# Ledger of designs, part 13: VH-VL binders against Proteasome subunit beta type-11 (Psmb11)

Target 1, 253 residues: Proteasome subunit beta type-11 (Psmb11), of Mus musculus (Mouse) (q8bg41)
Amino acid sequence: TTTLAFRFRHGVIAAADTRSSCGSYVACPASRKVIPVHQRLLGTTSGTSADCATWYRVLRRELRLRELREGQLPSVAGTAKLLAAMMSCYRGLDLCVATALCGWDHSGPALFYVYSDGTCLQGDIFSVGSGSPYAYGVLDRGYHYDMTIQEAYTLARCAVAHATHRDAYSGGSVDLFHVRESGWEYVSRSDACVLYRELQKARSLEQELEAKACGIYPEPATPQGARECKELFVEQEEVTPEDCAIIMKTETM
Key: E = the ipSAE of ESMFold2; O = the ipSAE of OpenDDE; V2 = 0.75 times the mean of E and O plus 0.25 times the DockQ between their complexes.

## First folded at step 1 (VH-VL)

Design zj03 (framework fv_zilovertamab)
Fold by ESMFold2-Fast, scan of step 1:
Structure zj03 (fold): chain C 253 residues (1-253), chain A 121 residues (1-121), chain B 107 residues (1-107)
Amino acid sequence: as target 1 above (253 residues)
Amino acid sequence: QVQLQESGPGLVKPSQTLSLTCTVSGYSFTDYYIHWVRQAPGQGLEWMGSINPSGGSTSYNQKFKDRLTISKDTSKNQVVLTMTNMDPVDTATYYCAREWGYSDYTLFDYWGHGTLVTVSS
Amino acid sequence: DIVMTQTPLSLPVTPGEPASISCRASQSVSSYLAWYQQKPGQAPRLLIYDASNRATGIPPRFSGSGYGTDFTLTINNIESEDAAYYFCQQYDNWPYTFGEGTKVEIK
């Protein structure tokens, strides 16, 4: 799996490969690893998209309920904290362990990394999955906040295609999404091998990106400049054991 | 702007092979999956299969897997449905549709106008 | 396969009246449910996705609701141009399946 997301002047980009695990008795359809939560929020998945999709469905229901109580949807940061708390509450259920939330709220484009141990980080770039070291190589060298929309699309496609070429557990196509103030947009799906070959042909920039990406990057513990979710709020979004039971009960209906 | 158009024979004899072509325009052909959906007269819609026009990977409804092949011609922006051993029950309007999908969501945002295929002697 | 059942199959309505169509899945599809409109002799048009989100260009009189197995499409102030067949589609599990359709006809 290779998923990535980054914030830039014109929104948040999310991209993922489509390689899937499937049963032996049916055709194995392409896996979709970026899941809409609401009109201005996407989530990425790790491991299996179906497991993560379950949590995003529960999250979507809880966000709707909180919108009814409070008169508006929680911020992206508030939603990231809620997801982290929910996953921590149901530890041991063998569900997805890492994800990124990509959205647009009253403060503009927002990107958060959420891990099942309760970790919640705000940042500008995140990549998750077995291909993430290879994707980070491309992203770290090509990213800048002021990039154009076309530059952002090219960077995201290049990073995922490069990762699929290097990582045995990534492959298929590249799904590309763009979150704007008006909402998320499914930009494209492109075959990773075809895309990689086309990038190879373009040589000057792609040779530079590959030379920069040839190094093996240590797994980053925390991206430089990332801020923990708790630093964005004086008071934490609280989820009690009773709240967890209520949230899961709505999913079982 | 975006257009999908099916073409092919309106009549097929039983046991013969059907070949339908979907020609697309107004967008990058390799960026969106193309699906085939059929509709028997007076009945509902039935999903048949899809193709990734970039790499050519396909998915088929198991009901049709043994006789359905979907292929592409990138130089012509075309997707071709081939179905063998046609039977009168295969009489239907056949649509090609573009996938407007994201994550685990597969939706059809643009459709061709459909082509009626009648299977009779 | 997941079986989608629509009720009613035929719904005559007077302009300005509300219309409601139900769709039931044989197993939970969460919110992975779409609604399409098909006018006679035309291709289907996407109306609603993810149970309640309107597709681009769809008038606000169309709304969707539901979760799990039971879903509803509502047209609040029906107009003459809304006479059409309406189909639900699940996309929770492969193969993707559609309901048998509801014919909305203007009296």
Scores: ipSAE 0.000, ipTM 0.454, lowest interface PAE 11.5, mean pLDDT 78

Design zj04 (framework fv_zilovertamab)
Fold by ESMFold2-Fast, scan of step 1:
Structure zj04 (fold): chain C 253 residues (1-253), chain A 122 residues (1-122), chain B 107 residues (1-107)
Amino acid sequence: as target 1 above (253 residues)
Amino acid sequence: QVQLQESGPGLVKPSQTLSLTCTVSGYSFTDYYIHWVRQAPGQGLEWMGSINPSGGSTSYNQKFKDRLTISKDTSKNQVVLTMTNMDPVDTATYYCARGLDYYESGWYFDLWGHGTLVTVSS
Amino acid sequence: DIVMTQTPLSLPVTPGEPASISCRASQSVSSYLAWYQQKPGQAPRLLIYDASNRATGIPPRFSGSGYGTDFTLTINNIESEDAAYYFCQQYDNWPYTFGEGTKVEIK
């Protein structure tokens, strides 16, 4: 699993891969790992998406009751603390352990990490799941609070796509969400293999242009057989913000 | 009073572009997602995509992504489905449908338009 | 994609008898399952959401049950006006998917 979220000037971005596991030798359907809680709140999942969705359903009901009682929805911080308390009460179920809550409240965009032991941590960037170290590599290099909406979308897609290539337990597509004051928006679902292929093409073109300027030509790529995305391409150690910008240009043309 | 109404051509020639409009009345246009679902004669229901009328973000079934676009016009309370390169197999009744308020997950469909039959033939 | 399988595909019933329709998901959808009724020439009508909650205006003779992969729609004391197609729908994973439909026929 690879899920990520980050807070920036124009809201909160949430993104996730769609890989699930159903058996060693059979294809699995796409999994939803970013779950809407209410109009201005999304949650990410680190366990089974169905189990975490159950927690978010319970949370949603509780938030509606509190809105009725108090005349307004709890803050994102208050909601994160409530979720942590709920999860810690049912620790033995092994359903959901860690999540990120991505929302917009009276203070603007808000992002919290919630852990089943009652921990609530506010931050600007979180990634959860087996692919998270690889996603952090991309996010740490490309993130800044003042990035444009398009830059944010590209960064999120690149980070998840890179993580899916590196992490055996991530893959499929990249789901991208954006939380604004007006509410959350499901921006896109993009094939991770296609995104990674675009990254490889962009890097190959850049390297080829540099080599040609010096009179040096890159070696031809070795043909590969039909395989899963992780086995189709030469391994890439990291993705830079420049690489992601090139992907954006390629995809929009 | 509260209703969704599809409108558009009933007949489209192969390779042409389909444009269908869903007009919302009786509730706040920006409060609910609008989805498009189609049903071919003798087949079941097939989800095509959705739009958030508040922000304009869209979600598409990958089967249609290369030729399907959903857009909105908030001033007219309308959602528009545009699908390119129509083929006889795209002959179906097309529905727009409302997701519920965000407190109820918003992705099952409590209100449907009457549907519009689109026939793709020469 | 999550595959939704309905059984039976055709269900003849006598007025006053109960009818039950099964829906099986290829993977767990928790309780994120809805049931719709569709009469010829009409749009689908929501009957049940979240597996067991009856939609507004739906008669109490309709009920839903189940969790995970196995779900049932029950129509108690069936009336002639209940002759229609019935579809289940999962909304746990994109794309949203529907069952093949069950035709309930009054005999």
Scores: ipSAE 0.000, ipTM 0.430, lowest interface PAE 13.8, mean pLDDT 79

## First folded at step 4 (VH-VL)

Design p08 (from ic03 with heavy chain S57K; framework fv_ifinatamab)
Fold by ESMFold2-Fast, scan of step 4:
Structure p08 (fold): chain C 253 residues (1-253), chain A 120 residues (1-120), chain B 106 residues (1-106)
Amino acid sequence: as target 1 above (253 residues)
Amino acid sequence: QVQLVQSGAEVKKPGSSVKVSCKASGYTFTSYYMHWVRQAPGQGLEWMGIINPSGGKTSYNEKFKGRVTITADESTSTAYMELSSLRSEDTAVYYCARDLYEYGSAMDYWGQGTLVTVSS
Amino acid sequence: EIVLTQSPATLSLSPGERATLSCRASQSVSYMHWYQQKPGQAPRPLIYDASNRATGIPARFSGSGSGTDFTLTISSLEPEDFAVYYCQQRSNWPLTFGQGTKVEIK
């Protein structure tokens, strides 16, 4: 799983891959890992799908009860603390539910990371799941609070697509959501393999041109070589905002 | 239909150990935590511990720490509770019960119970 | 640990009468649940989170309360309702039960 979210001037972005594991004898449908909680709140899911679905159901019920009692929904911060408190009873039992709560309240865009051990952290960028180290590599270099909406969409898609290539447990498509003052919207679903293939082609060409400029020509990979020339060039691959722009060249949203 | 079926009654000598099983069916075993609760004859209910069947992490009541071991076998959908250094006060019916975290660790399905008698 | 005290220890009532059972916690609790136990049987869930009836539980059973004081009410006792009732709390580990209230005939 690879999920990410970041807060910026125009709201909160949430994005995720769609790969899911399936039981024996059951088809493996695409998984939705960004789940609406209410009109101005989304949650990302990481952990078992059954656990995540149950905790969001519990959260929705508690938020509805509090709205009835108090006449208004809790803030994003209040909601995150509530979820953390509810899960803290299972601390130390490997509940393994990790989520980013992405919302808009009276204070503007808000983002919190909540982990099942009771952890509740406010931040500007979070990535969760087995692919998260790869997504952070892209996010940390490309993110700034004042980026445009289009820059934010490109960054999010690129980060998830890159992570799906490196993480065996991520894949499928990239789901992209945007939380604004008016509420959340489902921006797009893009094939991760297609996105990464375009990026790989661009980077492969860049690596080849760089090697030629230095007078070094990659050798073709052979089974008897015990070393793949491709592995030599992709082992410490880095993705930049410019690389991300390459894979998003014909996107229509 | 959810069912929890426990092993049969045991008679044990003081100082020995007992291992009670609880076989789950009718749901995904690894998706729900499992509690163990005991009840001495004519007495109330006493919580012993909980296990996450996915990975086997446990939490025990301090009263039983050092004597109780709860385990789970995913391949057979079976939870186990082993209690060592048995005393006469350990004579009780032992229950497994499924955790319902939607309602703050309520227990929605219970095994039929296993009577463990400790006598010399 | 949180101590739950149920009162009274025993209620002697006739069918058709109203039963009111109390459960008091030594400190404020996040959740309170109620179970019914008949002789020779495992406990049966009745009420979740103070006031929510478990599946299949008749409307004559109702729960209320918050903080430290909780009540289970049976509006009109049926013959099958004569049993022992236990409250159970969750706020932190360990989970604890009350000592039980026995509702008996006469």
Scores: ipSAE 0.323, ipTM 0.646, lowest interface PAE 3.4, mean pLDDT 83

Design p12 (from ic03 with heavy chain I50Y; framework fv_ifinatamab; at its last look DockQ between E and O 0.03; V2 from the best seeds 0.00; counts 0 for: pae E 16.2 > 2, placed apart)
Fold by OpenDDE, look of step 5:
Structure p12 (fold): chain C 253 residues (1-253), chain A 120 residues (1-120), chain B 106 residues (1-106)
Amino acid sequence: as target 1 above (253 residues)
Amino acid sequence: QVQLVQSGAEVKKPGSSVKVSCKASGYTFTSYYMHWVRQAPGQGLEWMGYINPSGGSTSYNEKFKGRVTITADESTSTAYMELSSLRSEDTAVYYCARDLYEYGSAMDYWGQGTLVTVSS
Amino acid sequence: EIVLTQSPATLSLSPGERATLSCRASQSVSYMHWYQQKPGQAPRPLIYDASNRATGIPARFSGSGSGTDFTLTISSLEPEDFAVYYCQQRSNWPLTFGQGTKVEIK
């Protein structure tokens, strides 16, 4: 899983891959990892899909009840604290849920990290999931608060696409959302592989243009000699069929 | 000095479209949102929508049921409001208004207004 | 949408008198702004966020309120203050204005 969110001048961007992994099985349909919580609130999810969905269902219910009682829109900070408090009550359960909660309230755009242990942190950039280290590498390089909307979209797509390229547990498509003052909007879904290729091409073109502008004609790399790619014959260790036998036995007792 | 200069008055037939322009000067055009607000003769103010010139994101009042389109040209620092399927009830002065769109900002600078008259 | 109701619709006063204008919201709002509009002119900002005077606005203008009830006060009316005043909420979309209060000379 790769999810990310970052706060910038024009709101919050949230993005996620759509690959669902159920244990060792690459589970079927495109999972939605960016979940609407409110008209002005989005949550990203990393962890057990069922658990995440349950938490957000409960959260939505609670927020609705509060809205009905108080007549006010939920604050992002309040929602994050509520979610953290809810999760903290279940600390003894092997629940591993990491979320980035983002939204726009009376204080403007806000982003929180909430973890199943009750951790609640406010910040400008969060990424959660197995692909998050790769996403952070891209985000840290490109992020600045005064980005244009297009720059922000490109950065988010790039971060998720790069993460999905490297992370075995991320893939499928890239969902992109934008939280504005008026509410969240769904921006796009793009194939992660296609997107990655397109982004690579665009970067190459930019570099070529810059190189041309700087008059630095890369001297044609003299074909340094074909160092003999020693065919690392990765000896296909014959996975002998014997190891498949063990899983069947435990059903009978 | 911040200035918003709108296009001139328009007379339109029912069913037609009108496009009003708002040229901004004296500030960084992409750093502020541009709202459109209309005012029918003798009536109050009605918000129509806004655009973020930095990226072109828009929001509209649903009351206009998709008849309104707001655009911006960064190269000319000009915002546009197009209203289609005009009705007599669309006769109004149309204003562009600048908004920082941060925290509790208001519409701090307004255009002079553009009268659009819809008549058969 | 949030409905803003201004009262009174018309306020007839003499120069030097105190004007009190009310704006009530159908639900709680985070930000309320006030605008002044003179005949044949565009609105101009008057009060930001319930109580902050805009740049160039005289001290005789003041705003107060929170939640659903907001008030604009002109301590002593000057001839140039006879205009229509609008409240505007920036809490929920769509943005909405009150219907306006006309302050006219008695």
Scores: ipSAE 0.024, ipTM 0.593, lowest interface PAE 5.4, mean pLDDT 86
Fold by ESMFold2, look of step 5:
Structure p12 (fold): chain C 253 residues (1-253), chain A 120 residues (1-120), chain B 106 residues (1-106)
Amino acid sequence: as target 1 above (253 residues)
Amino acid sequence: QVQLVQSGAEVKKPGSSVKVSCKASGYTFTSYYMHWVRQAPGQGLEWMGYINPSGGSTSYNEKFKGRVTITADESTSTAYMELSSLRSEDTAVYYCARDLYEYGSAMDYWGQGTLVTVSS
Amino acid sequence: EIVLTQSPATLSLSPGERATLSCRASQSVSYMHWYQQKPGQAPRPLIYDASNRATGIPARFSGSGSGTDFTLTISSLEPEDFAVYYCQQRSNWPLTFGQGTKVEIK
């Protein structure tokens, strides 16, 4: 499982793979790994689906009750603290639930990590799941707060697709959501193998175009810099349709 | 090369509904949002809503109070806009327009427009 | 809802003259676009994000402004430039257009 979320100038991005608990390819656009909580709030799931589903049902009910009592929904921070408090009351139940709450309120875009032990952290970037180390590698290199929307979408897609290629427990498709001031949007679902190949092809094309242009320009004093960039953007091996079949076989085992 | 081809003009009675189609070609249909914008005779442009064809999420102008339904069919690369409970004031040319929907982007390609006339 | 008010409603000029079109927003706008529409045609983008020319738009078209005040300038009108021009904001829902400025031959 690979989930990620990050906050940037135009909102909060949430993305995840769609591999099911049984390892089958999943094409359902309503992936349970990124779940709407209300119009301006999404949550991710990284843990058992039963535990996550239970907590989201309880959270939704409590938020609705507070809206009725107080005339408005709590902030993203208030919601995160509420969820953390609810989970801390059950800390002895050996629950392993990690979630990122992604929203937009009066303070702007907001992102919180909540773990079943009661941990509640605010941050700009979170990734959770067995694929998260690979996702963090991509995010750490490409993230900045002032990204355009398309830069943010590309970064999220790259991060999850790379993680699905590296992590045997991640796969299927990449779901991408964007939380704006007006609310969340479901941006896309893309096949992870296809997306990974397209991203490798795009990097190769960019390098080819840069090489043609640089035939006029002086090379840097250290060719390692150019080679390093090429190696970062271009995987050494291509992913083929046969590789997607192998990945699906691995997921079903 | 990019083309948005809309269905033909329609004449409707008040209280009925209309469904306008917009067939896209020359690009990857699911990579762009599709907006619907209308223009009453001699008037300006009015945004109605959009759909993200990937996943089917929509947003609507509240002015229409749920009378508008926007859908898309990925297999045919076609977006649809249905407007119900038609009134004389709904007489307009209805446009589809594609949009990458990123910071600073505009609606770059528009359909030819579909005239819908509502008269008794 | 952000209301966009364009002025003048009609601008009657001769080819070769400079046209200056105004768009004022009811509140601050971060993303303003301009479209051109000729009779019987769909609109086409001219300027995106206040000042950037869309692909294929000649240099005589320029945009400027920020906050609540935005301007489209056509430095030297050509015969094909006589049309209606709309501003459009992308900063808040619902998306809204100005009422249009018609640029016509005097």
Scores: ipSAE 0.000, ipTM 0.399, lowest interface PAE 16.2, mean pLDDT 78
Fold by ESMFold2-Fast, scan of step 4:
Structure p12 (fold): chain C 253 residues (1-253), chain A 120 residues (1-120), chain B 106 residues (1-106)
Amino acid sequence: as target 1 above (253 residues)
Amino acid sequence: QVQLVQSGAEVKKPGSSVKVSCKASGYTFTSYYMHWVRQAPGQGLEWMGYINPSGGSTSYNEKFKGRVTITADESTSTAYMELSSLRSEDTAVYYCARDLYEYGSAMDYWGQGTLVTVSS
Amino acid sequence: EIVLTQSPATLSLSPGERATLSCRASQSVSYMHWYQQKPGQAPRPLIYDASNRATGIPARFSGSGSGTDFTLTISSLEPEDFAVYYCQQRSNWPLTFGQGTKVEIK
């Protein structure tokens, strides 16, 4: 699992891989790890998508009851505290361990991390799941609050795609969502392997152009098996916004 | 008993404006988004926009840019849709419909519809 | 904008027969809903989020599907089921509807 979310000038971005767990000989359907809660609120998931879907079903029901009693939906912060309290009551059942809540309320874009021990943290960037260390590597380098919408989409796609290549428990496609004042939007579902390969191609091209600019030219081709180190090529583990920008330029050509 | 009751049919000339009302009862008006959807004679459904009556935030279909205005009056539990610069292709039945966010903008209750005819 | 394509445009069937209606989205959608509309009436909700029956909807109506392909099934048509059926997505603004499938008496 790799999920991420970040808050920026134009809202909150949420993105996730679609790989799911099942039996050895059973086909696994693509899993939804970014789950709409209401018009202006999304939740990311950790653990199984079925467990977290159960929590979000209960959360939606509780939010509706509170809205009917109080005349308005709780704020994103209030909802995060409610979810933390609910999960804390059931922690012995291990139904769902960590989520990020991505929303827009009267104060604007809001992002909270919620953990089953009652932890509730406000922040600008969160990534959850076994792939999160790899996603953080990309996010920490590329994130800034004033990024454009297209920059934000590119950063999110690159971070999840990179994480899916490194983490055995992440894969499939990248789901991308954007929460605005008007509500959430499901931006795209993109094949993670395709995104990762395009990222690698773009970085290789930039490195080759830079080497030529410095007067370094490729050595003549060697016999097969003499210089084959494809694994080392694949192992550039830090993705930059420049790498992602090159992919965008290539895609629009 | 949830009810959405719309204003009566109107005949308008090209270039004029029309304002359709939708009075809600039987629930907490500010707790549900209200959508506006139209249907030209013999054609399908077309989404126009929504309003959150709590706070008044709106979102409009780009097709109606600059011509549609959706408002809500909390004191009377009434939503309004105003469409300006009318042309013959705006002839349609206009519906208000209540949003169920629990199911991702499913519309659970609909007004009876208001026929707006635009003719010379 | 997400385009929803319904097929067939018209189904001519007799009471007691099974009706199967298709709705295809131009891209993967988060929610798909189904509505029934009879002449002179407002649309009536049938199915929420692909497979959840709305309140008061008979068990003969069922929905299925995910991603881009969705189906509404009426297991055994009753006389009151002859109507136009619309699918509606929520993934992006604007909300969009399919063009409709008319289920008519043979």
Scores: ipSAE 0.537, ipTM 0.790, lowest interface PAE 2.9, mean pLDDT 84
ESMFold2 (binder alone), look of step 5: mean pLDDT 93; pTM 0.947

Design p13 (from ic03 with heavy chain S59K; framework fv_ifinatamab)
Fold by ESMFold2-Fast, scan of step 4:
Structure p13 (fold): chain C 253 residues (1-253), chain A 120 residues (1-120), chain B 106 residues (1-106)
Amino acid sequence: as target 1 above (253 residues)
Amino acid sequence: QVQLVQSGAEVKKPGSSVKVSCKASGYTFTSYYMHWVRQAPGQGLEWMGIINPSGGSTKYNEKFKGRVTITADESTSTAYMELSSLRSEDTAVYYCARDLYEYGSAMDYWGQGTLVTVSS
Amino acid sequence: EIVLTQSPATLSLSPGERATLSCRASQSVSYMHWYQQKPGQAPRPLIYDASNRATGIPARFSGSGSGTDFTLTISSLEPEDFAVYYCQQRSNWPLTFGQGTKVEIK
């Protein structure tokens, strides 16, 4: 899996490969790894055995209840902390869900990384999955906050396509989404191999070749006979079960 | 639709072990955690543990630590609870119950229960 | 572990009367659930997260409360409502149940 998201002047970009795993040897249909939560919020999903769809259903339910009580949806930050707290209640039971929440709220574009151990990080760039080292190589070279929309789209497609070329557990197509003040937009779906070949022919994208050199080692692949679990390179303070209880019952943050 | 069917009643000697099964149907077995709860005759409910059928990770009530083992077989959609070193106080009806994490580990579907009698 | 104390232990009432059952936790809890159990049967879920009725549960059942004090109310008892009721908390592992309140015919 390769998913990425980054925050920039014109919003938040989210992109992902479509390679799927259904726990069988038969090829699975293309997977959607960028999931709408509401009009101004998307989530990227990563995890092999965890039911990401169920946790998004749980999140949507809780957000709707809070909207009814408070008259408005929680901020992106509040939503990220809520999701982290809900998942952390199952810490130690091998719940492996990693997501980047990409949204627009009263403070503008916002991006948070949430992991099922209770990790919740604010940032400008996140990439998750076995292909993430390769995606980071491309992103680190090409990202800047003031890039144009077209530059952002190209960077995101390039990073995912590059990662799929190097990572055995990523592939298929590249899904691209853009979150703006007006809401999220599904920009495109592009074949990763075709995109990679086109990018290779575009000799002006020298940063792609340098990024490929920088991403020399892959993230640990799915363990044999075990569910895939994604880990952050940077670990933050964990949310405890008691913190989970408090956060889930109080107002957003 | 959703159904949890448990194995039949058992009579065991003190010091032996018992293994109760719980076959799930009507939903994706690996998408829900499964609890085990027991109830001694005429007494209240006591939580024993939980399993993630995807991967088999568990948490146990410390009261049963070292004696209880909960497992799951994804191929047959069946959860198991094994309790060792049985004593007369372990005589109880044992239930499996599906975890509803949407509401904070409520238990939405329950097996019919398995009576385990420990007698000499 | 969190200890749940239900009161009263036994509640003797007639059909048509209001039943009010209490569950007190030894410390603040995030979630409180209620179950009904009839002799020879598995527990039946009634209320999730203090106040949300489980599927198929009649409107006469309602729950309320937060923190350490929770209440299950049956507005007008029907013959089928005479049973034992259990509360269950989720804030920390292990999960714990109250000792039960028996609602019996007067």
Scores: ipSAE 0.343, ipTM 0.663, lowest interface PAE 3.0, mean pLDDT 83

